# VHH binders against q9y6x5, part 2

Target 1, 379 residues: q9y6x5
Amino acid sequence: LPPKLLLVSFDGFRADYLKNYEFPHLQNFIKEGVLVEHVKNVFITKTFPNHYSIVTGLYEESHGIVANSMYDAVTKKHFSDSNDKDPFWWNEAVPIWVTNQLQENRSSAAAMWPGTDVPIHDTISSYFMNYNSSVSFEERLNNITMWLNNSNPPVTFATLYWEEPDASGHKYGPEDKENMSRVLKKIDDLIGDLVQRLKMLGLWENLNVIITSDHGMTQCSQDRLINLDSCIDHSYYTLIDLSPVAAILPKINRTEVYNKLKNCSPHMNVYLKEDIPNRFYYQHNDRIQPIILVADEGWTIVLNESSQKLGDHGYDNSLPSMHPFLAAHGPAFHKGYKHSTINIVDIYPMMCHILGLKPHPNNGTFGHTKCLLVDQWCI
Key: E = the ipSAE of ESMFold2; O = the ipSAE of OpenDDE; V2 = 0.75 times the mean of E and O plus 0.25 times the DockQ between their complexes.

## First folded at step 4 (VHH; framework vhh_5j56_2)

Design t4 (at its last look DockQ between E and O 0.17; V2 from the best seeds 0.00; counts 0 for: pae E 18.8 > 2, placed apart)
Fold by ESMFold2, look of step 4:
Structure t4 (fold): chain B 379 residues (1-379), chain A 129 residues (1-129)
Amino acid sequence: as target 1 above (379 residues)
Amino acid sequence: QVQLVESGGGLVQPGGSLRLSCVASGFTFSYRSSYAIGWFRQAPGKEREGLSSISGSYGGSTSYSDSVKGRFTISRDNAKNTVYLQMNSLKPEDTAVYYCAARRWYGSDLYRPSEYDYWGQGTQVTVSS
């Protein structure tokens, strides 16, 4: 009886890949559903923060996952890709799977969406996979569909995460047409497999499916490096995160560190925390360090070392190269409708509406997504 | 479970002052608290009205509705796990049952009752007609 929703992320799927590469399966999905051509994500345009923004409807300063690498000076705690399980980091927000499974006769399932293997507010997804990048898409999909079909109480909200095209985007760069064509064709095949599996199991007609991403990817180059050690002695600060947004914790007077950095490169903006542009919504959390360095698009901040990255993300969220897309299909969605843009934080209140959940306080605007939904007046 | 207990209500003359207290349990106020406390009031036959809120983060960020801005002050004492509402220049139209409520500190529309998940039992404030 309650509506069901599957939320799928293909990490690092830049919105304009849809126009620059062929996606017969994804285009069929879109044709029978809706497309949002550009989703304006949150600054910093990194994986953990944006995945949490999708499921909380909150800016990074509000949900507290402000980067992929964080430090809390009071507790001396560190957060990283390999040290992400402490609920301390996640507890500043309530993700939608927690709200969903606390409802009577509902449960949630997860295949590796960031945070779903963490007991946030002492609540972990009802069914979940511990993160392991070596687990195939097929196995993730099989677990999700098994849980959607066979659970009591029923799974009404499920998430599925896949690491591509982000991993290959970093390795090859988005401008490597040969390698990215092969990678993106494989992803389209996986989308085809997803749709076919849902049809074979009798889920397709009554399951709402959102396919989206957290950010895009921009081309990097060995000719576009910012050597931080040439501008400031490492002894003057603690480096919490490096590129393309460096997080700087001064060891000496903050103004002295700022003055040493402000003229380091014309391709890098240096902000005192209070001077971070308001449009970033990236100021009011103590996990945001006193000084941040924001590289220009395609520039890489390095310590006296070369970089092997050919693509990267994390840049200013106004850049089209940082924007993902959103596609959706199911009983809640129109067929054949295209929408220009929404904010990534708008996805959460829309999902709450579809599931009949009361949203927690958030930064999203339900009205921005009304035109995607069949049960809403679109004016 | 979060529990809230109000105190400090009573009878006061127009132009007078009262200080309401809201003692919280089930969480501890700190710089890292994920909860905000809001004050609301409800006169007989009327909807609950949001007055002010204070978060556990950012040094206790505060907000006020237009109806009380400049007259009411919200504050907190983390050592006592208590939020206060100092009400000055009271008017007969301030007569109501006053509630404290808790929500997660993030989001928008801090004055809307539907955004709050935990409520106290209320304390009566009467300003002489």
Scores: ipSAE 0.000, ipTM 0.134, lowest interface PAE 18.8, mean pLDDT 89
Fold by OpenDDE, look of step 4:
Structure t4 (fold): chain B 379 residues (1-379), chain A 129 residues (1-129)
Amino acid sequence: as target 1 above (379 residues)
Amino acid sequence: QVQLVESGGGLVQPGGSLRLSCVASGFTFSYRSSYAIGWFRQAPGKEREGLSSISGSYGGSTSYSDSVKGRFTISRDNAKNTVYLQMNSLKPEDTAVYYCAARRWYGSDLYRPSEYDYWGQGTQVTVSS
């Protein structure tokens, strides 16, 4: 049988949730497969950028999705979660489902993974669901598994996206044990449903499944706010993205704007674009604005408004609170193996290997995932 | 059609430095590029050895073999569509013909010649007192 792969994302699933809460279904999944305990994601640690990094193997500066909110000064176009359908934003990279479909006798399917409902390089997923947060996990799962089982050409790569525990993390904060326990229990039950569905359809033994996430979640507080209005007049700049990484487009001289912001808070680093730390790989793209503000962990950048979020993400990608996990099961993976850490960009070359695809140039290292795979030597 | 042209080779004394250039045509080193570039060398009577590679995208990953790590640096100038190999602390055993190579995919063993599709003509590097 041709290799098949299902990539599942639970948005905002912080890695240490696995240590602090119980996941009977997920743990069973892991026992029969592999676990990477920590995945270092890309900066900024936001949803659209990291999901695209997973499927391209690229840093944000390379694939061009540099934030959930973007602005292109040349075309005057805007990108947001409510305005993400223009191929202009996605065409700076080739996601794996496009590569997959360009092969003979292969097709791809997607349930609401970012970018899958957009024609990228004039190619859209063979099967996809338009994003709708009101659609249940069950319906998404049913569609995905139907496509995996009954399509011609056969679906060899599929994606499945779910918005939790991110939404709840924002609402309750990751340290709310009562509420988050309830939320995470539901997530585990969904994983149970996934496994059961695959078994019922006879897909479980032959389908490779990866369960991962794009980022974690840090605890925020009303006591940790950075008010930009206290430092600079609103008329001097346009805000392209706000917190915890603010993208600033100056309306006056950039240096003047920078000087007004550089000492705004001891809990915020202010960077000119050319001075952004190299380790972020967040510099070489025109969509990155002239000035970037990076709040310290748990701090929120605000205007003359109060934040309602008790949890947030987007911070320094070296912070453990920002890191997701990766679990996998299937014929390509070992059973009962745990790995400490990989980079999120490493997932792409691994997926390409599993599917027998030649990967586009990327920032991942295949060697980092060899120990997860049965057909590779573990060094 | 993809073409690669190496330059910058020559005679140097032990401990010296050279900078090799590889100019590519037929594709570009933009962040949208589907190419990766590698440097190889072949000494007389020896097999071709992979030294270093760089992704075709912005912020692309770089890699080095153990034999040159810490001494050689690979870099790229997108505007000139050129990849460089800065070679420092050269040794007599570094004497070889150095080749630039290109491939259309990334993420596997980047030091195997068979993984690359396009090759330059090579440039001679001789390290001798």
Scores: ipSAE 0.000, ipTM 0.244, lowest interface PAE 13.6, mean pLDDT 93
ESMFold2 (binder alone), look of step 4: mean pLDDT 81; pTM 0.846

## First folded at step 5 (VHH; framework vhh_5j56_2)

Design t5 (at its last look DockQ between E and O 0.01; V2 from the best seeds 0.00; counts 0 for: pae E 17.7 > 2, placed apart)
Fold by OpenDDE, look of step 5:
Structure t5 (fold): chain B 379 residues (1-379), chain A 129 residues (1-129)
Amino acid sequence: as target 1 above (379 residues)
Amino acid sequence: QVQLVESGGGLVQPGGSLRLSCVASGFTFSYRSYYAIGWFRQAPGKEREGLSSISGSYRGSTSYSDSVKGRFTISRDNAKNTVYLQMNSLKPEDTAVYYCAARRWYGSDLYRPSEYDYWGQGTQVTVSS
């Protein structure tokens, strides 16, 4: 039988949650598998970009999903979470589910992973769920596991997405121990449900399962606001994305706009596109706007309004608060092994290896994950 | 207008076999056309149950519920615009009205009745000694 892989994402699961809260089900999962304690995600540290990086192995400038909100100046198209169905945005890369779907005697399945309900390069998974936040985890899990177990050609790659603890992180802030404890317990229970269902179906021993996340969460406050209106008239630019990384499209001379913003706040870095730090790998795409503003950790960029979010993400990807984790279990993985850190783009070549797929050119390094795999030599 | 017409039902002894047919009109079976066909059944006093599905994708992906896996086989003939359900090793508990359903999309939950837009009239299958 061909190898099978289930990729699960719990949105906004900050890595250090594992240290600060109890996860009996997840810990059991890890005990019988592997853990990467910190995953360095890609800049910007947002949902759509990082989920696409996981499945492409590419930095955002390369796969073209550079934010949750995008604008293309040539086509005049907009991308947002409510407008994400145009293949135009996704076609700059080939995600792993497409690669897998195109293989003989294989098929892909997806439960609401970003981009999976869009035909990319004229290919869509054999089974997928349209995104609907109202659909329970149980229903998503039931569909995914049914497809993994009862399909022909067999589903060999599947994705499962869940919105927590991100939504709650935004609402309560990651430092709210009372509320986040409750939320994270629910997440652990869902992991328990996942494992139980796999065992019930006889999939547990043969299915490779990766549980990961796209980004972390940092604490925000009403006392840490950067008001752009204090620095520049709104008529001088179009806002493509706001916080914590603002994408600015000038309506007047770019230099003038830059000069008005460069000293707006000591807690915000202002970059011309060409001056964006190389370490972000966030320059070489037309979808990146001429000016970007990057707020310091915990600071929120606003337009004469107060933020309702007590937590947010999207900040510098070197910040530990932005980092998710990765846990895995299955025949491809060791048991009881812990690893300190990998890059989020490293997940793609690993998944390709597990599935026996030829990877597209990517930014990942397979060597970073070798120690997780039973068939590899660990240096 | 999409129409589905089931046929092939009848009375059969336990252990016997039947082949159901579902002829679709209003759209053409092609790998270029996004569609899915599902077979459902409903026994008296029970909810409608999804049994099997086949996609219009190039791969023609099929799926089966646990209740029929290994006994039932779904297939398609694009030239005839027909989907078949070969039912082997029939049991008395397989007695039901069998329905063919269609949607112009081969994604989502293909075992959930609400995911399908078009339905046939159904054909009675009775398994009895």
Scores: ipSAE 0.005, ipTM 0.226, lowest interface PAE 11.7, mean pLDDT 93
Fold by ESMFold2, look of step 5:
Structure t5 (fold): chain B 379 residues (1-379), chain A 129 residues (1-129)
Amino acid sequence: as target 1 above (379 residues)
Amino acid sequence: QVQLVESGGGLVQPGGSLRLSCVASGFTFSYRSYYAIGWFRQAPGKEREGLSSISGSYRGSTSYSDSVKGRFTISRDNAKNTVYLQMNSLKPEDTAVYYCAARRWYGSDLYRPSEYDYWGQGTQVTVSS
């Protein structure tokens, strides 16, 4: 029996939600498996980049999905949440489902994970759902489990993506206890349904399951706005992405644009591309624009004075509020083990190890995850 | 269809210089692809030897084997989809057929011919007195 792995993401699940809200089903999953309390994700702390980092083990500058909104000046191509299907954007890396299904007697399945409905290197997941946020978690799970049980060649790697608690975190903010407790209880119920479904179908004992997320969420406020139009005329630049990391393509002399922005707010750092801190690993890709603006935690960059969002993410990846968690259960994992921290890029080489795949060159460190695995000596 | 075409070989005297060109088609050699292009050489009756490589990444990471380090320089011209090998201080031991080759991905093993999927036809370099 080849080893099998299901990778599940609940978008925007901040690590400290585990301490601040009750999760009876998730806590039982953790008790019988492993927990990593904080996963340090990649900058920028946005959905598309971090989901691709999980499955490639690469920093954003290396895999080329550097933001949720991108522009390529040479080809004049645009990337966005609604325009993400051109393989051009994804082809700078090989995600694990491509490597997996190119092995003899293996296939891959996907329910909505970013990129799985794109033919990356002319290879699309063997079984997949086209992205549609209206499809219920139950239907996504039904398709995934059907493919895991009934496919030839067998599905050995599967992904499952869910939009919450990210959508509600944006809408209510992470500090809205009433609404977030309701949302997070529903998510815990979905985790309970996941485990129960796997048990009923005979998959639970021999399937490795990772439950993780791409980023956290921080509280925003109408009192914490940075009005870009008050500092610079919009005619001086093209705006590629706005908040909390603005991507600025100058239309005039770059130094002049920089000088107009550098004192715009004490709550915003302004970087020329070559001056972006090395710790971000966010410099060496042409899709990263010549000037970026990085708002402080909880601050929102706006063109006008208004903003409707009460929570956001995308901030500095050193912020604990941006960090998700990782939990895992299955024959590859210890039971009842807690680990403090890994890097999100470490997940990829660990998954390759579990599946017996040769990892592509990547930024992860297998040694960081050895203590989670039963077949490794923890040193 | 990926194609690589070498040019610039010929006869030179010891201590001389040549610049080889490798024109790629069928893919764009730029920062947005994970292709690397390497230069190899093969003397009669010998195995192909890896010399140098350059990646398509943003800064175009380069590497050199010890046999050519300090004498050979690899470079690229994205506008022409071309990679160059500038060979200086040539010695009779450099006499070989020189090949460019492409692989889809970077790695620590940029000198292994089995890792390269696409090859040029080769260009002869002869260094003699």
Scores: ipSAE 0.000, ipTM 0.150, lowest interface PAE 17.7, mean pLDDT 89
ESMFold2 (binder alone), look of step 5: mean pLDDT 81; pTM 0.847

## First folded at step 6 (VHH; framework vhh_8h5u_2)

Design t6 (at its last look DockQ between E and O 0.01; V2 from the best seeds 0.00; counts 0 for: pae E 22.5 > 2, grease 27.6 > 24.2, placed apart)
Fold by OpenDDE, look of step 6:
Structure t6 (fold): chain B 379 residues (1-379), chain A 125 residues (1-125)
Amino acid sequence: as target 1 above (379 residues)
Amino acid sequence: EVQVVESGGGLVQPGGSLRLSCAASGFTFSSGRYAMGWYRQAPGNQHERVAIIYSGGSTNYPDSVKGRFTISRDNAKNTGYLQMNSLKSEDTAVYYCARGRWYGYDSYRLYFDYWGQGTQVTVSS
C-alpha cells in the first residue's frame, strides 16, 4: 500500500510558543515523533506565499505567489484573499497534491489549504472544501479523516488548514500571556482531537502526520508606526500590498517615488526591485513590484492611521519571531528526535520522498531532513 | 471596475456645515470585506485620515475632527457620507474617499486600495 501523509497547518504558530506555553497534546505528539524547533520560512513571511512554498519547495519568486495581494501589470489582474481562484496565479508551479493526484490509484484531499480549491494545471484534488472561515475545525477534521479512511482511489495525501493562532496573534499580540495562553490551549486541544480521531479510525499507526505552520508573529505597537502619507502623496503610487512589506507601483517616475520614500523612516528599508537583497530570493518575478518597503521588526507601515493589530508577520525571514516549527509522527519518522533548524522549502522534497513521488525541480535540500526519517542515514 | 467618486464639496463659512458623498461602484461598501475612509490634504500638508467606518459599522476619528465629523453609509445607494459640522478654517482641504479592503486569511489586515479624485472644501469668512 502506498504511504499516506497528512499535512496540517496552524497559521501563525510562532516557534518559540513551544518554549513559552504548555502543549500537553502536542508534546505527546512530539515525544512519539520528531520536532524541528525552528523552520526558516521564505520572504515575505505571509500566509499564501509560505503555504505554497511548503507544497512546492520553491521560493516565492519561483512559484509566483509573492504576496497575499498581487497585481500583474500585463494582464491587469489582481490577486487577493477574496480573489484567489484564478489558476493564472498558481500555474507557475506544481503543488504536491497535484503531483500526487496524477498518480495511478492515488487521490488527494484538502481542507482549506491555500490553493487547494483551484484547478492547477487543470487538476484539482479529488476531495476538497471550498474555503470558508466559518467552518469548524471539527468539520474539517471529520471530512479529511473520512476521505483518508474511505476513499477509492485511496487518499494518500491530505492537507488540513486552521486560521489560529494567527488571527489571535494579530488581535492580542504574541506577548499577551493571558489571551495567548487561552488561544494556544485551544490549539493544543485541537491537536488532541486530531490524534484521538486518527486513533479511533485506526489510522494513527500507519498515517504520517506533519504539523507545521507558515510563519510566526511579532509584537507590534501604536508607538511603532511608519506613516507613508508623511513622506509621499498617495496619488504618486498604487499600493499593491501593505505592511510590513509594502509593494509600490509608481504612477510617476520610479526614481522620484523612490527618492521620496528612501528616507521616510529609519525603521524601514526601501528597495528598488533590482536592489532587493539576494538572500530574500525575491527578485525574479514580474509580480514583484518596482519598489518594495520593508519595515523593521515590530514596526507597522500605515496610511495616516493607527494599526488595528497588536501582532503582525511578513517581516525579514531571518528573524526568529517569523519562524514556525515542524512536528511529525508516523512510520516514516523517528521517535523522540529533535532537530534544530530546516528551511521551509526543505519540507517538499521530504514529503515527496515519503510518498514515493518524483519531485519537481525545487529549492529544497533533502539532506536537511534526512535525520528525521527512519530510512535515511544521518551523520 | 472599482470606482469611488466624491461630491458635495464647496465654500462654507466658519461654523457652517457640509455633507460629502462618496458613490461606490464595482463593489459593495456594506460587504464584510470592505471599509470606507475619508482623507484630506491641505495645501502644503500631507494626507490626513479624518474618518473611517469599518465593515462592522464601527467608526474612528482623529482628535482633530472628533465630535464634529460623522462618517456613515447608505447600503441601498452604496454610498458613503461625511457630515462635517462646526467647520473651521483649518478644515480647508481636498477631501478624498477611499475603499478599505480586508484580507481573508489575515482578517485583521486592512488597507485602502482605491481612491477618488477628491472634492475641494474651503472654509472661509
Scores: ipSAE 0.017, ipTM 0.284, lowest interface PAE 7.5, mean pLDDT 92
Fold by ESMFold2, look of step 6:
Structure t6 (fold): chain B 379 residues (1-379), chain A 125 residues (1-125)
Amino acid sequence: as target 1 above (379 residues)
Amino acid sequence: EVQVVESGGGLVQPGGSLRLSCAASGFTFSSGRYAMGWYRQAPGNQHERVAIIYSGGSTNYPDSVKGRFTISRDNAKNTGYLQMNSLKSEDTAVYYCARGRWYGYDSYRLYFDYWGQGTQVTVSS
């Protein structure tokens, strides 16, 4: 029987939500499986980059999805979350669903994970849903479970993506306990429905399930704005991405643009590309612009106007507020084990191990996840 | 024995339509491991890919044919199709269907490993 894996992401699920809110269904899932309390994600802590890092095991500079908004000066191509289908952007890496379905007698299925509706290396997930945020979690789950149970060749790797609690985190901010409590209760109910559906279909005992997220969320405020227009005329640069990591393409001498920006705010770090801290692993890709601006936690970079967001992410990946969690259950995983931390890039080689796949070159460390797995020596 | 066999070529007027068929044997296009592609080669030119379809139904086209050509498949018959509309003299070529495959677990390059014999499409008055 080939091993099977379902990878689930609840977007924007900050790790400490587990401590601060009630999750009876998720806690029961964890009790019967494993928990990683704290997953250190990749910089920048945005949705597209981190979802691609999970499935490739690569830093953003290595997989090429370096932000939710990108520009390539040579080809004049633009990327955004509404214009994300050109394989050009995705082809610098090979995601796990491609590797999986290239094995004999295996296929892959996807319910809206970023990139799964793109023909990456002329290959798309064997079964997939085109992204549409109006499709309910239950419809996504129905398709995934139908494909897991009824496909020939069998679906051995499946993904499921859900937009919450990210959407509500942006709308309310993570400090709004009343609204976030309602949002997180609904998510826990969805996790209960997922487990119940898997049990009723006879999948629960032999399917490996990972529930994780791409990033957390921090509180924003109208009192914490950085007005870029007050520091530099917008005729001197092209703005590729704005907040909280601005990507600046100079129209004049780069050093002149840097000097105009360097003292703009004490709550913003300004980096020439070659001066970006090595710990970010965010330098060696042409899609990273010559100057980036990194706002402090909870600060928003704006162009002479207010921000509508009450919560945001994208900040320094050392910040605990940017970190998600990982929980897992299935025959590959111990029961009742808690682990303190892994890197988000470590998830890929662990998934390859579970599926019996040879990983592509990646930045993950299999040793960091060995204690989660029943077939590995932890000591 | 793996084979792909084209049919449906012929002579058409500019602005006309043709439908090419690609019958497969020895494998299934609908499996998660295989793509079906259409290529063409005009005299004195290198071959050009004009369409690809994956087992999940997703398609890809170059700009030269986008909006005019449609690739599809019938999983029950294990047959792919290329519907060619609004044909131009520049579309005159031998058209080949091919099976696409990722060869090994360490390879991410799509490789077309089995090719048909080709079918002539001629667009002229």
Scores: ipSAE 0.000, ipTM 0.123, lowest interface PAE 22.5, mean pLDDT 88
ESMFold2 (binder alone), look of step 6: mean pLDDT 83; pTM 0.837

